# VH-VL binders against q9c950r261to396, part 32

Target 1, 136 residues: q9c950r261to396
Amino acid sequence: VPTFEDVKEVTIRRSKLAKWLMEPFFEELIVGCFVRVGIGRSKSGPIYRLCWVKNVDATDPDKTYKLENKTTHKYLNVVWGNETSAARWQMAMISDGHPLEEEYRQWIREVERTNGRMPTKQDISEKKEAIQRTNS
Short names: E, the ipSAE of ESMFold2; O, the ipSAE of OpenDDE; V2, 0.75 times the mean of E and O plus 0.25 times the DockQ between their complexes.

## First folded at step 17 (VH-VL; framework fv_ixekizumab)

Design aa4 (at its last look DockQ between E and O 0.51; V2 from the best seeds 0.00; counts 0 for: pae E 4.4 > 2)
Fold by OpenDDE, look of step 17:
Structure aa4 (fold): chain C 136 residues (1-136), chain A 122 residues (1-122), chain B 112 residues (1-112)
Amino acid sequence: as target 1 above (136 residues)
Amino acid sequence: QVQLVQSGAEVKKPGSSVKVSCKASGGTFSNYAIHWVRQAPGQGLEWMGIIIPYFGTAYYNQRFKGRVTITADESTSTAYMELSSLRSEDTAVYYCARGGEWLDSYYYMDVWGQGTLVTVSS
Amino acid sequence: DIVMTQTPLSLSVTPGQPASISCRSSQSLLYWDGKTYLHWYLQKPGQSPQLLIYEVSNRASGVPDRFSGSGSGTDFTLKISRVEAEDVGVYYCMQSIDYPYTFGQGTKLEIK
């Protein structure tokens, strides 16, 4: 089971998504990363779920939205629990903050409950390295 | 095209509970949220709550003081709204509605059910 | 709760003439993501509500271009350039920036 620290290191925030959006490596790099998906708003602030990124969905070029100062038709297909189902999200709905430990725990519980795929230590390591190369 | 079909009209006594169903067809249930909105006779719209079936998360209008329970069954693409401790003022048409074409559009309602009349009378 | 206030509450319009409905919120509906969470619905007589405009100015599928939405912050407007008989009903604005979502009182549009 990946540690909270591991997950934090491969969690991509909104501003980074916007930065990498048009890069040729983006669609490949983002797979296997985590994002904080906004699923609601309350008096106490936005509510997020920590999700695993399955792939980039760019199949609907006519459905555009604003991400920071850019216009895009790229969405993220993310997984909560089991890969048998994925949900499409605008990257504009992704948090620019770091994940919370409670969100990590929620994700772990859901993956276990649904018998979902848990990233291996190797998966995490490879993703960390890929991200580091990108930042260089 | 997505359609929402609700259960039939209900007549209830004060203090009892009612459970209204909303079955979705023509789309992927996990790709959107379900809202519940009611309308008393001759009155406006009142938001009751939302469920995001994919995450199993529901949020409620606290004005109902815990009397509302919203659930969803992804296997049958059906959402439910249960209202307990019914009062005469709960007499209304209850609507379910889809929260956008995609889950990221859950914050508005683009497809509505036909409505379910719930009458509360002694 | 966020209070939504519509004006007028009723409107009688001659066919072919324009109509305008105002909606004000008790707080800004602009969120950190840059979206403004104000939407418009129409409920025709004897029917379920239907989405007209989402996020201030985007027409829902099948909505004629006679309908337009505008505004920012706390002040919003729905306009119908040329009212038709089929436009009769009650119009509602709604905010979804915070739970609970709240509707305006509704504006009843009738034909003269």
Scores: ipSAE 0.444, ipTM 0.841, lowest interface PAE 1.4, mean pLDDT 93
Fold by ESMFold2, look of step 17:
Structure aa4 (fold): chain C 136 residues (1-136), chain A 122 residues (1-122), chain B 112 residues (1-112)
Amino acid sequence: as target 1 above (136 residues)
Amino acid sequence: QVQLVQSGAEVKKPGSSVKVSCKASGGTFSNYAIHWVRQAPGQGLEWMGIIIPYFGTAYYNQRFKGRVTITADESTSTAYMELSSLRSEDTAVYYCARGGEWLDSYYYMDVWGQGTLVTVSS
Amino acid sequence: DIVMTQTPLSLSVTPGQPASISCRSSQSLLYWDGKTYLHWYLQKPGQSPQLLIYEVSNRASGVPDRFSGSGSGTDFTLKISRVEAEDVGVYYCMQSIDYPYTFGQGTKLEIK
């Protein structure tokens, strides 16, 4: 089971998604990473859920939106719980902050509740290396 | 075109409960937030709560939290609102309403159901 | 709860003339993301409410240009530049900066 630190190291912020959006390696890099999807607001700030990226959906060119200073029709299909229940989201909904340990625990509980699958520590290690190579 | 179709009118006795359904057609149900709003006869609008079906997360108007339960079933694209321990002041039209196409606009209601009249009568 | 106060509560307008509805909140509706969470709805006679304006000034799809919204902080205005017969109904402002979301009391617009 990956630890919070394992997951934190492969959680991608919105500003990074916007930076890499146009790169030919974008989908291969982002698939298998984590993102924080905004689901609401409280008096103490935004509320997020930590989700696992399954794939990039660019099949509907008419559904454009602004991501930072760019426009795009690319969406993330993410998993909350069971992999059979993936859903697509705008990258504009992704947090530009770092995950919280409570968000990680919520993710673990939902995967367990739904009998979902998790990335292995090896999967995360490979993704971490891919991110590092892209930043160099 | 997205459409929300609610269950039919109900007549209930005080102390009982009611469960109103709201079926979405068109669009992607998992991307929606569904609100519930009620309107007593001749009165204004009162927000009851919201659910984000994909995440199973619901938030309630505190005045109702002990009596209201909002749920959703992604497989049937249907949201539900159950109000328990009914009293005469719960007589109202109950609306479901969808936030924008994506959760980035969950916080206003852009598509409304036709409303469900619930009458609580002794 | 955030209290939303509308004025006037009733408005009678000659067709073709302008109309203005004010909405005041008990707290600022500006959030730290830079957005202001104030919206307007119209409920025509016998119908469900419909969205007119979101985030102060953005018209919902299909809403005519004669509807405009303005304001900031706690003070907001909906204007109709030239009232038409189909504009009859009750107008509500709503805040969604904090739970519970709350509506104003409504402003009934009638044709004189």
Scores: ipSAE 0.265, ipTM 0.775, lowest interface PAE 4.4, mean pLDDT 89
ESMFold2 (binder alone), look of step 17: mean pLDDT 92; pTM 0.948

Design aa5 (at its last look DockQ between E and O 0.31; V2 from the best seeds 0.00; counts 0 for: pae O 7.0 > 2)
Fold by OpenDDE, look of step 17:
Structure aa5 (fold): chain C 136 residues (1-136), chain A 122 residues (1-122), chain B 112 residues (1-112)
Amino acid sequence: as target 1 above (136 residues)
Amino acid sequence: QVQLVQSGAEVKKPGSSVKVSCKASGGTFSNYAIHWVRQAPGQGLEWMGIIIPYFGTAYYNQRFKGRVTITADESTSTAYMELSSLRSEDTAVYYCARGGDWLDSYYYMDVWGQGTLVTVSS
Amino acid sequence: DIVMTQTPLSLSVTPGQPASISCRSSQSLLWEYGKTYLHWYLQKPGQSPQLLIYEVSNRASGVPDRFSGSGSGTDFTLKISRVEAEDVGVYYCMQSIDYPYTFGQGTKLEIK
């Protein structure tokens, strides 16, 4: 099971997504990373869910939205528990903050509950190295 | 295909408590939120609270001043709403409603129960 | 709490004619991520409320294309291009950007 620190290091913030959006390596690099998806609001502020990025979905060029100062039709297919929980999200809904330990615990619980794919230590290491090579 | 079935009508005395049940069928329970909304006779809709069964977390309309308790039992796919210290003005039809999937959003209600009439009278 | 104000509170429409309902919020319903948390419900006589429109302009499953929603910020509109007998009921707007969720007063639509 990856540690909270491991997950933090491979969690990509919105500003970084916007920066990498048009880079040739973006669609490959983002796979296996984590993102904080805004799923709602409460009196205390926005509520986020830590999700695993499955792939970039750019199959609908007519569905554009703004990501900071850029226009894009690229979405993220993310997973919370298992593959059946895959969902498409706008990158504009991704947090620019760091993940919380509570969000990490919730993710772990869901993966275990649904027998989802848990990233291996090797997966995390490879992703860390890949991110570092792009001067993240 | 998803349905919410609520418990039957209740008649209560002032000062007592009522507990209404809402059983979900035809879909996943744990990944959704359950809202409670009531409607006094001839009046509009009033949001009471929400629960996320998977986390056991509930949020309440503070206008009820702690009189509302919302719970959920994942093993039976049933949510509950208990209202204590009942008053005549609590007479209403109480609805449970399913919010969106946690993987999408829970901030609107796409499936509603049939409603439960609770009458509070001396 | 966010106050939702609907106008009119009642309207009578000839079948086949259009109808329009306004909903105003006391503060913006636009989230920082681009979503607008304004929804419409219809409660037909003797029935439970049902979702009509979510997030300003998206029709719920099974909702005819005669229904459309629009607006932004604090001003929203529900339109029915051609009112039918089955459209009779009370329409509610609702905000869900913050707890507690709040509804408009409701607009009662009747057929002339």
Scores: ipSAE 0.017, ipTM 0.660, lowest interface PAE 7.0, mean pLDDT 91
Fold by ESMFold2, look of step 17:
Structure aa5 (fold): chain C 136 residues (1-136), chain A 122 residues (1-122), chain B 112 residues (1-112)
Amino acid sequence: as target 1 above (136 residues)
Amino acid sequence: QVQLVQSGAEVKKPGSSVKVSCKASGGTFSNYAIHWVRQAPGQGLEWMGIIIPYFGTAYYNQRFKGRVTITADESTSTAYMELSSLRSEDTAVYYCARGGDWLDSYYYMDVWGQGTLVTVSS
Amino acid sequence: DIVMTQTPLSLSVTPGQPASISCRSSQSLLWEYGKTYLHWYLQKPGQSPQLLIYEVSNRASGVPDRFSGSGSGTDFTLKISRVEAEDVGVYYCMQSIDYPYTFGQGTKLEIK
């Protein structure tokens, strides 16, 4: 079971998504990472859930939106809990902040409740390495 | 075409509870937010809370002080709102409504139910 | 809570003439990344509310182009270029930048 620290190191922030958006390696890099999806707003700001990225959907070129200073029609398909429910999100709805430990605990509980799947520690290690190479 | 059909009118005594259902048909239930909004007779609209069925966690207008419970059942495409400790000022029409065309448009309501009148009287 | 203030609260308009409704918020509705969380609804007599305009200026599906929205920050306007008999009802603005979501008091539009 990956730890909170393991997951935190492979959680991709919105600024990184925007930085890598046009790179040829984008989809291969981001699939299998985590993102914080905005699911509501309160007086103290946006509310997030920690989700696992399953693929990038770019099949509708007419559905464009702004991501930082760029325009794109790429969406992230993510999972929270099990694989039978996937949700497509604009990358503009992804947090630029770091995950909270409570968000990690909620992710763990939902995976357990739904008998969902988790990345292995080996999967996480490979993503950490890929992210580090890309940042250099 | 997406439609939201709500349960029928209720007459309740003060101190009791009411549970209103909201059945979605013709569309995809799991990826859209469901809001609850009420309207007292002759008055404006008041937002009560929201649930996004995919995440399951509801967010409430705190003026109701824990009296509201919002849930969703994906298997039946039905959302529920339960209001407890009813008072006379809770007499209103209660609407369910769903968000826009995308889940990322959860913050405005494009499809509304027909409304459910709840009357609280002794 | 964010207070939404509409003016006027009541409006009588001759068919074919323009109408304008103002909505002001107690706080900016502009959120990071350029979105502004201001929406307009119409409730016709005896009906549920219906969405007219989302995110300041985008018309909902099926809404005629005689309806337009504008504004920024805290000041917003809904315009009807030529009022028709079917436009009768109560118009509400709503903010969704912060919980709880709040509506304006409503503007009743009548035909004279």
Scores: ipSAE 0.158, ipTM 0.742, lowest interface PAE 5.0, mean pLDDT 87
ESMFold2 (binder alone), look of step 17: mean pLDDT 91; pTM 0.948

Design aa6 (at its last look DockQ between E and O 0.86; V2 from the best seeds 0.78)
Fold by OpenDDE, look of step 17:
Structure aa6 (fold): chain C 136 residues (1-136), chain A 122 residues (1-122), chain B 112 residues (1-112)
Amino acid sequence: as target 1 above (136 residues)
Amino acid sequence: QVQLVQSGAEVKKPGSSVKVSCKASGGTFSNYAIHWVRQAPGQGLEWMGIIIPYFGIAYYNQRFKGRVTITADESTSTAYMELSSLRSEDTAVYYCARGGEWLDSYYYMDVWGQGTLVTVSS
Amino acid sequence: DIVMTQTPLSLSVTPGQPASISCRSSQSLLWEYGKTYLHWYLQKPGQSPQLLIYEVSNRASGVPDRFSGSGSGTDFTLKISRVEAEDVGVYYCMQSIDYPYTFGQGTKLEIK
């Protein structure tokens, strides 16, 4: 099971998504990363779910939205629990903050409950390296 | 095109409970959220709560003080709203509504059910 | 809870004339990533509500271009350029930035 620290290192925040959006490596790099998807807000503050990114969905060029100062038709297909079901998500609604440990625990519980795919240490390491190369 | 079909009208006694169903067709149930909104006779709209089946979560209007329970059955593409401890003031038309075309559009309602009249009287 | 205030609560319009409805929120409906969670619905007599405008200015599918939405922060407006008989009903604004979602009182539009 990946540690919270491992997941934090491969969690991509909104501003980074916006930065990499048009890069040729983006669609490949983002696969296997994590994002915090906004699912509402209460009096206690914003509510997020930590999700695993399955792929980028750019199949509908007519459905555009604003991401920071850019216009895009790229969406993320994200997974919470089992990857047999993925949800389409606007990158604009991804958190620009770091994941919380409670969100990590929620994700772990859901993956286990649904018998979902848990990223291996190798998966995490490879993703970290890929991100590192991009930041260079 | 997605359609929402609700259960039929109900007549209830004060103190009892009512459970209204909302069956979705024409789409993938897990791709959207379901809202519940009610409307008392001659009054405006009141938001009751939301369920996001994909994440297995529901949020409620706390004005109902815990009397509302929203559930979803993905196998039958049906959402439910149960209101307990009914009182005369709960007499209203209850609507279910889809939260946007995609799950990430959960925050507005683009498809509505036909409504279910619930009458609470002694 | 966020309070939504519509004005006017009723209006009577001659067919072909424009109409304007205001909606004000007790706090900003702008999220940090730029979305503004203000929407408009129409409930025609004897029918379920239907979405007109989402996120301030986007027309829902099938909504004619006679309808337009504008505004920012806490002040929003729905405009009908040329009112038709089919536009009769009650219009509601709604915020969805915070739970619970809240509606305006509704604005009843009638034809003269």
Scores: ipSAE 0.787, ipTM 0.929, lowest interface PAE 0.8, mean pLDDT 95
Fold by ESMFold2, look of step 17:
Structure aa6 (fold): chain C 136 residues (1-136), chain A 122 residues (1-122), chain B 112 residues (1-112)
Amino acid sequence: as target 1 above (136 residues)
Amino acid sequence: QVQLVQSGAEVKKPGSSVKVSCKASGGTFSNYAIHWVRQAPGQGLEWMGIIIPYFGIAYYNQRFKGRVTITADESTSTAYMELSSLRSEDTAVYYCARGGEWLDSYYYMDVWGQGTLVTVSS
Amino acid sequence: DIVMTQTPLSLSVTPGQPASISCRSSQSLLWEYGKTYLHWYLQKPGQSPQLLIYEVSNRASGVPDRFSGSGSGTDFTLKISRVEAEDVGVYYCMQSIDYPYTFGQGTKLEIK
């Protein structure tokens, strides 16, 4: 079972998504990583869910939006618990901050509740190395 | 064609509860966000809360002090809003509304139900 | 709670003439990196509200080109370039940057 630190190291922030958006390696790199999706903002602060990226959806070229200094029609299909379903998400609504331990615990509970699949420590190690090579 | 069909008008006494249903065509609420909005006679719109079943979250307008419960039954594609401890001020038309076509557009109301009049009187 | 203030509260417009409705929020509706959570709704007489404009300036499906939205931060405007009889009703702005979501008090548009 990956630890919070394992997951944190492969959680991709909005600024990195925007930086990598146009690179040929984009989809291969971010599939299997984590993102923090924003689902509202209360007086006690933003509300996030920690999700992993199942794939990139670019099937509707007319559905464009602004992501920082770029315009794109790429969306993330993210998984909260069981990978048999996903939610489509604009990258503009991904957090630019690091995950919290409580968000990680919520993810663990949802995967267990739905009998979902977790990435292995090896899967995470491979993603960590891929991220490091891209930042070289 | 997306449609939201709400349950019929109700007359209630003070102190009781009401549960309004909202049935969606062509899907489950796990693929949508559902909002509830009310409108007292001759008044403006008041947001009551939201449910996003996929992420297991509901958020309520705190002005209702815990009297509102919003739920969804995915097997029947039906959302419910229950308002307890009814007062005369709760007399209003209650609307359900779906968020945008995709779940990442949860934060505005795209499709609205026809409304349900709830009258609270002795 | 974020307060939304509409001006005017009512207006009467000769058919074919332009109309403009202002909406001001008590706090900025701009979220990080340029996303702004301001929307407009129209409630025609005897009907449910309907989405008119989302995220300041995007027309909802089926909304005529004579409707346009603009603004930033705390100050927003809905314009109708040529008012038609079918445009009568009450217009509401709404913010969705923070829970609870809040509406303006409404602007009643009438034909004179």
Scores: ipSAE 0.713, ipTM 0.906, lowest interface PAE 1.4, mean pLDDT 90
ESMFold2 (binder alone), look of step 17: mean pLDDT 91; pTM 0.943

## First folded at step 18 (VH-VL; framework fv_ixekizumab)

Design bb1 (at its last look DockQ between E and O 0.92; V2 from the best seeds 0.00; counts 0 for: pae E 2.2 > 2)
Fold by ESMFold2, look of step 18:
Structure bb1 (fold): chain C 136 residues (1-136), chain A 122 residues (1-122), chain B 112 residues (1-112)
Amino acid sequence: as target 1 above (136 residues)
Amino acid sequence: QVQLVQSGAEVKKPGSSVKVSCKASGGTFSNYAIHWVRQAPGQGLEWMGIIIPYFGTAYYNQRFKGRVTITADESTSTAYMELSSLRSEDTAVYYCARGGEWLDSYYYMDVWGQGTLVTVSS
Amino acid sequence: DIVMTQTPLSLSVTPGQPASISCRSSQSLLWEYGKTYLYWYLQKPGQSPQLLIYEVSNRASGVPDRFSGSGSGTDFTLKISRVEAEDVGVYYCMQSIDYPYTFGQGTKLEIK
């Protein structure tokens, strides 16, 4: 079962999404990784949910938005809990920070509640290797 | 096109509760954030809270947190706002409003319901 | 809570003339990834509020091009280039950078 550290190592920050946005390997790399989606800001700071990336949606080229210093129409379809349901998210709304252990625990609880699937440790190891190859 | 249709006007006694419904037509309900905003007679707009159904969580204006409960039923595409321990100052029109076209545009109100007048009188 | 202050609170305009409404927030509405969480709404007499301007300067669908928004940081302006009778109502600015979302006091626009 993947640990918080396992998931943290394959959680992609907004600055990395912006860096890789135009690369031919972008979708292959990012699918199966995690991202922190922003769902608001409270007095104690931003509120995030740790989600699993299911696929990249670029099907509407007219739906553009600004991501850092670039313009894109690529969206992430992310999973919270059961993988049969996804939410579409702008990459501009992804955190540039590292996940918190409470966010990981929330994700675990939702997967359990919805009888969803988790990536295996092998799935995460393969994704870690892909990220390392891209960063080297 | 999304439409939000709210339940009808209500007259309530002080100390009771009211539950206003907001039914969405068109689109996929789980892809929407639903806000609640009220307006006392002759006054401005006051944001009460939001529900983000996909994440199953709601956030409240701290002014109302103890008395307001916001829920959603995806099977009926309906959001609810319940206000308990009603007082005369809770007399207002209560609006529901959908966030942007997609869930990640939760932070503004795009489509508004027609409003529900709640009158609290003794 | 972030306080939103509108000026003026009421405005009487001759048809065909321009109108300008200012909105100031007690804190910057610019978020680190470049979005500014400032919105304008219009409530016509007897109607629900409607979105006019999103993210400072973008007109919502179906909003006439005589409406425009501008500003940055804490200071924002809604302009109507030529006021028409159908523009009467109360205009509200709103911030959504932080919970709770807050509105300005409203600016009542009337035709004189």
Scores: ipSAE 0.582, ipTM 0.876, lowest interface PAE 2.2, mean pLDDT 90
Fold by OpenDDE, look of step 18:
Structure bb1 (fold): chain C 136 residues (1-136), chain A 122 residues (1-122), chain B 112 residues (1-112)
Amino acid sequence: as target 1 above (136 residues)
Amino acid sequence: QVQLVQSGAEVKKPGSSVKVSCKASGGTFSNYAIHWVRQAPGQGLEWMGIIIPYFGTAYYNQRFKGRVTITADESTSTAYMELSSLRSEDTAVYYCARGGEWLDSYYYMDVWGQGTLVTVSS
Amino acid sequence: DIVMTQTPLSLSVTPGQPASISCRSSQSLLWEYGKTYLYWYLQKPGQSPQLLIYEVSNRASGVPDRFSGSGSGTDFTLKISRVEAEDVGVYYCMQSIDYPYTFGQGTKLEIK
């Protein structure tokens, strides 16, 4: 099971998504990363779910939205529990903050409950290295 | 092409509970949220709560003080709203509504059920 | 809870004339990533509500271009350039930036 620290290091925030959006490496790099998906706000603040990114969905060029100062038709297919069921999300609704440990725990529980795929240590390591190469 | 079909009218006594169903057809149930909104006779709209089946979570209007329970059965594409400890003030038409074509559109209601009248009387 | 205040609460309009409805929120409906969570619904007599405008100014599918929405922050307006008989009903603004979602009181539009 990946640690919270591991997940944090491969969690991509909204501003980074916007920055990488049009880069040729983006669609490949984002796979296997994590994002915080906004699912509402309560009196206690914004509510996010930490999700694993399955792939970029750019199959509908007519469905555009604003991401920061850019217009895009690229969406993320993300996984909450089992990758057999992915959900499509606008990247604009991804948090620009860091994940919370409680969100990590929720994700772990859901993956276990649904017998979903748990990223391996090797998966995380490779993704971390890929991200670092991009940031250098 | 998505439609929401709700269960039929209910007549209930004070103190009892009512459970209204909302069956979705024509789309992928797990790709959207379901809202519940009610409207008392001659009154405005009141948001009761939301369920996001994909995440298995529901959020409620706290004005109902825990009397509302929203559930979903993905196998039947059906959402449920149960209201307990009914009182005369709960007499209203109850609507379910879809929160967008995709989950990232949970924040508005683009498809509505036909409504279910619930009458609470002694 | 966010309070939504509509004005007027009732409106009688001669066919072909314009109509305007105001909606004010008790706090900003703008999220940090630029989306404004303000929506307009129309409930025609004896029917379920239907979406008219989403995110301040976008017409929902099938909505005539005589309907338009505008505004920002806490002040919003729905305009009908030329009111028709089929526009009769109760109009509601709604915010969805915070739970619980809240509606305005509704504005009843009638034909004069």
Scores: ipSAE 0.778, ipTM 0.928, lowest interface PAE 0.8, mean pLDDT 95
ESMFold2 (binder alone), look of step 18: mean pLDDT 90; pTM 0.940

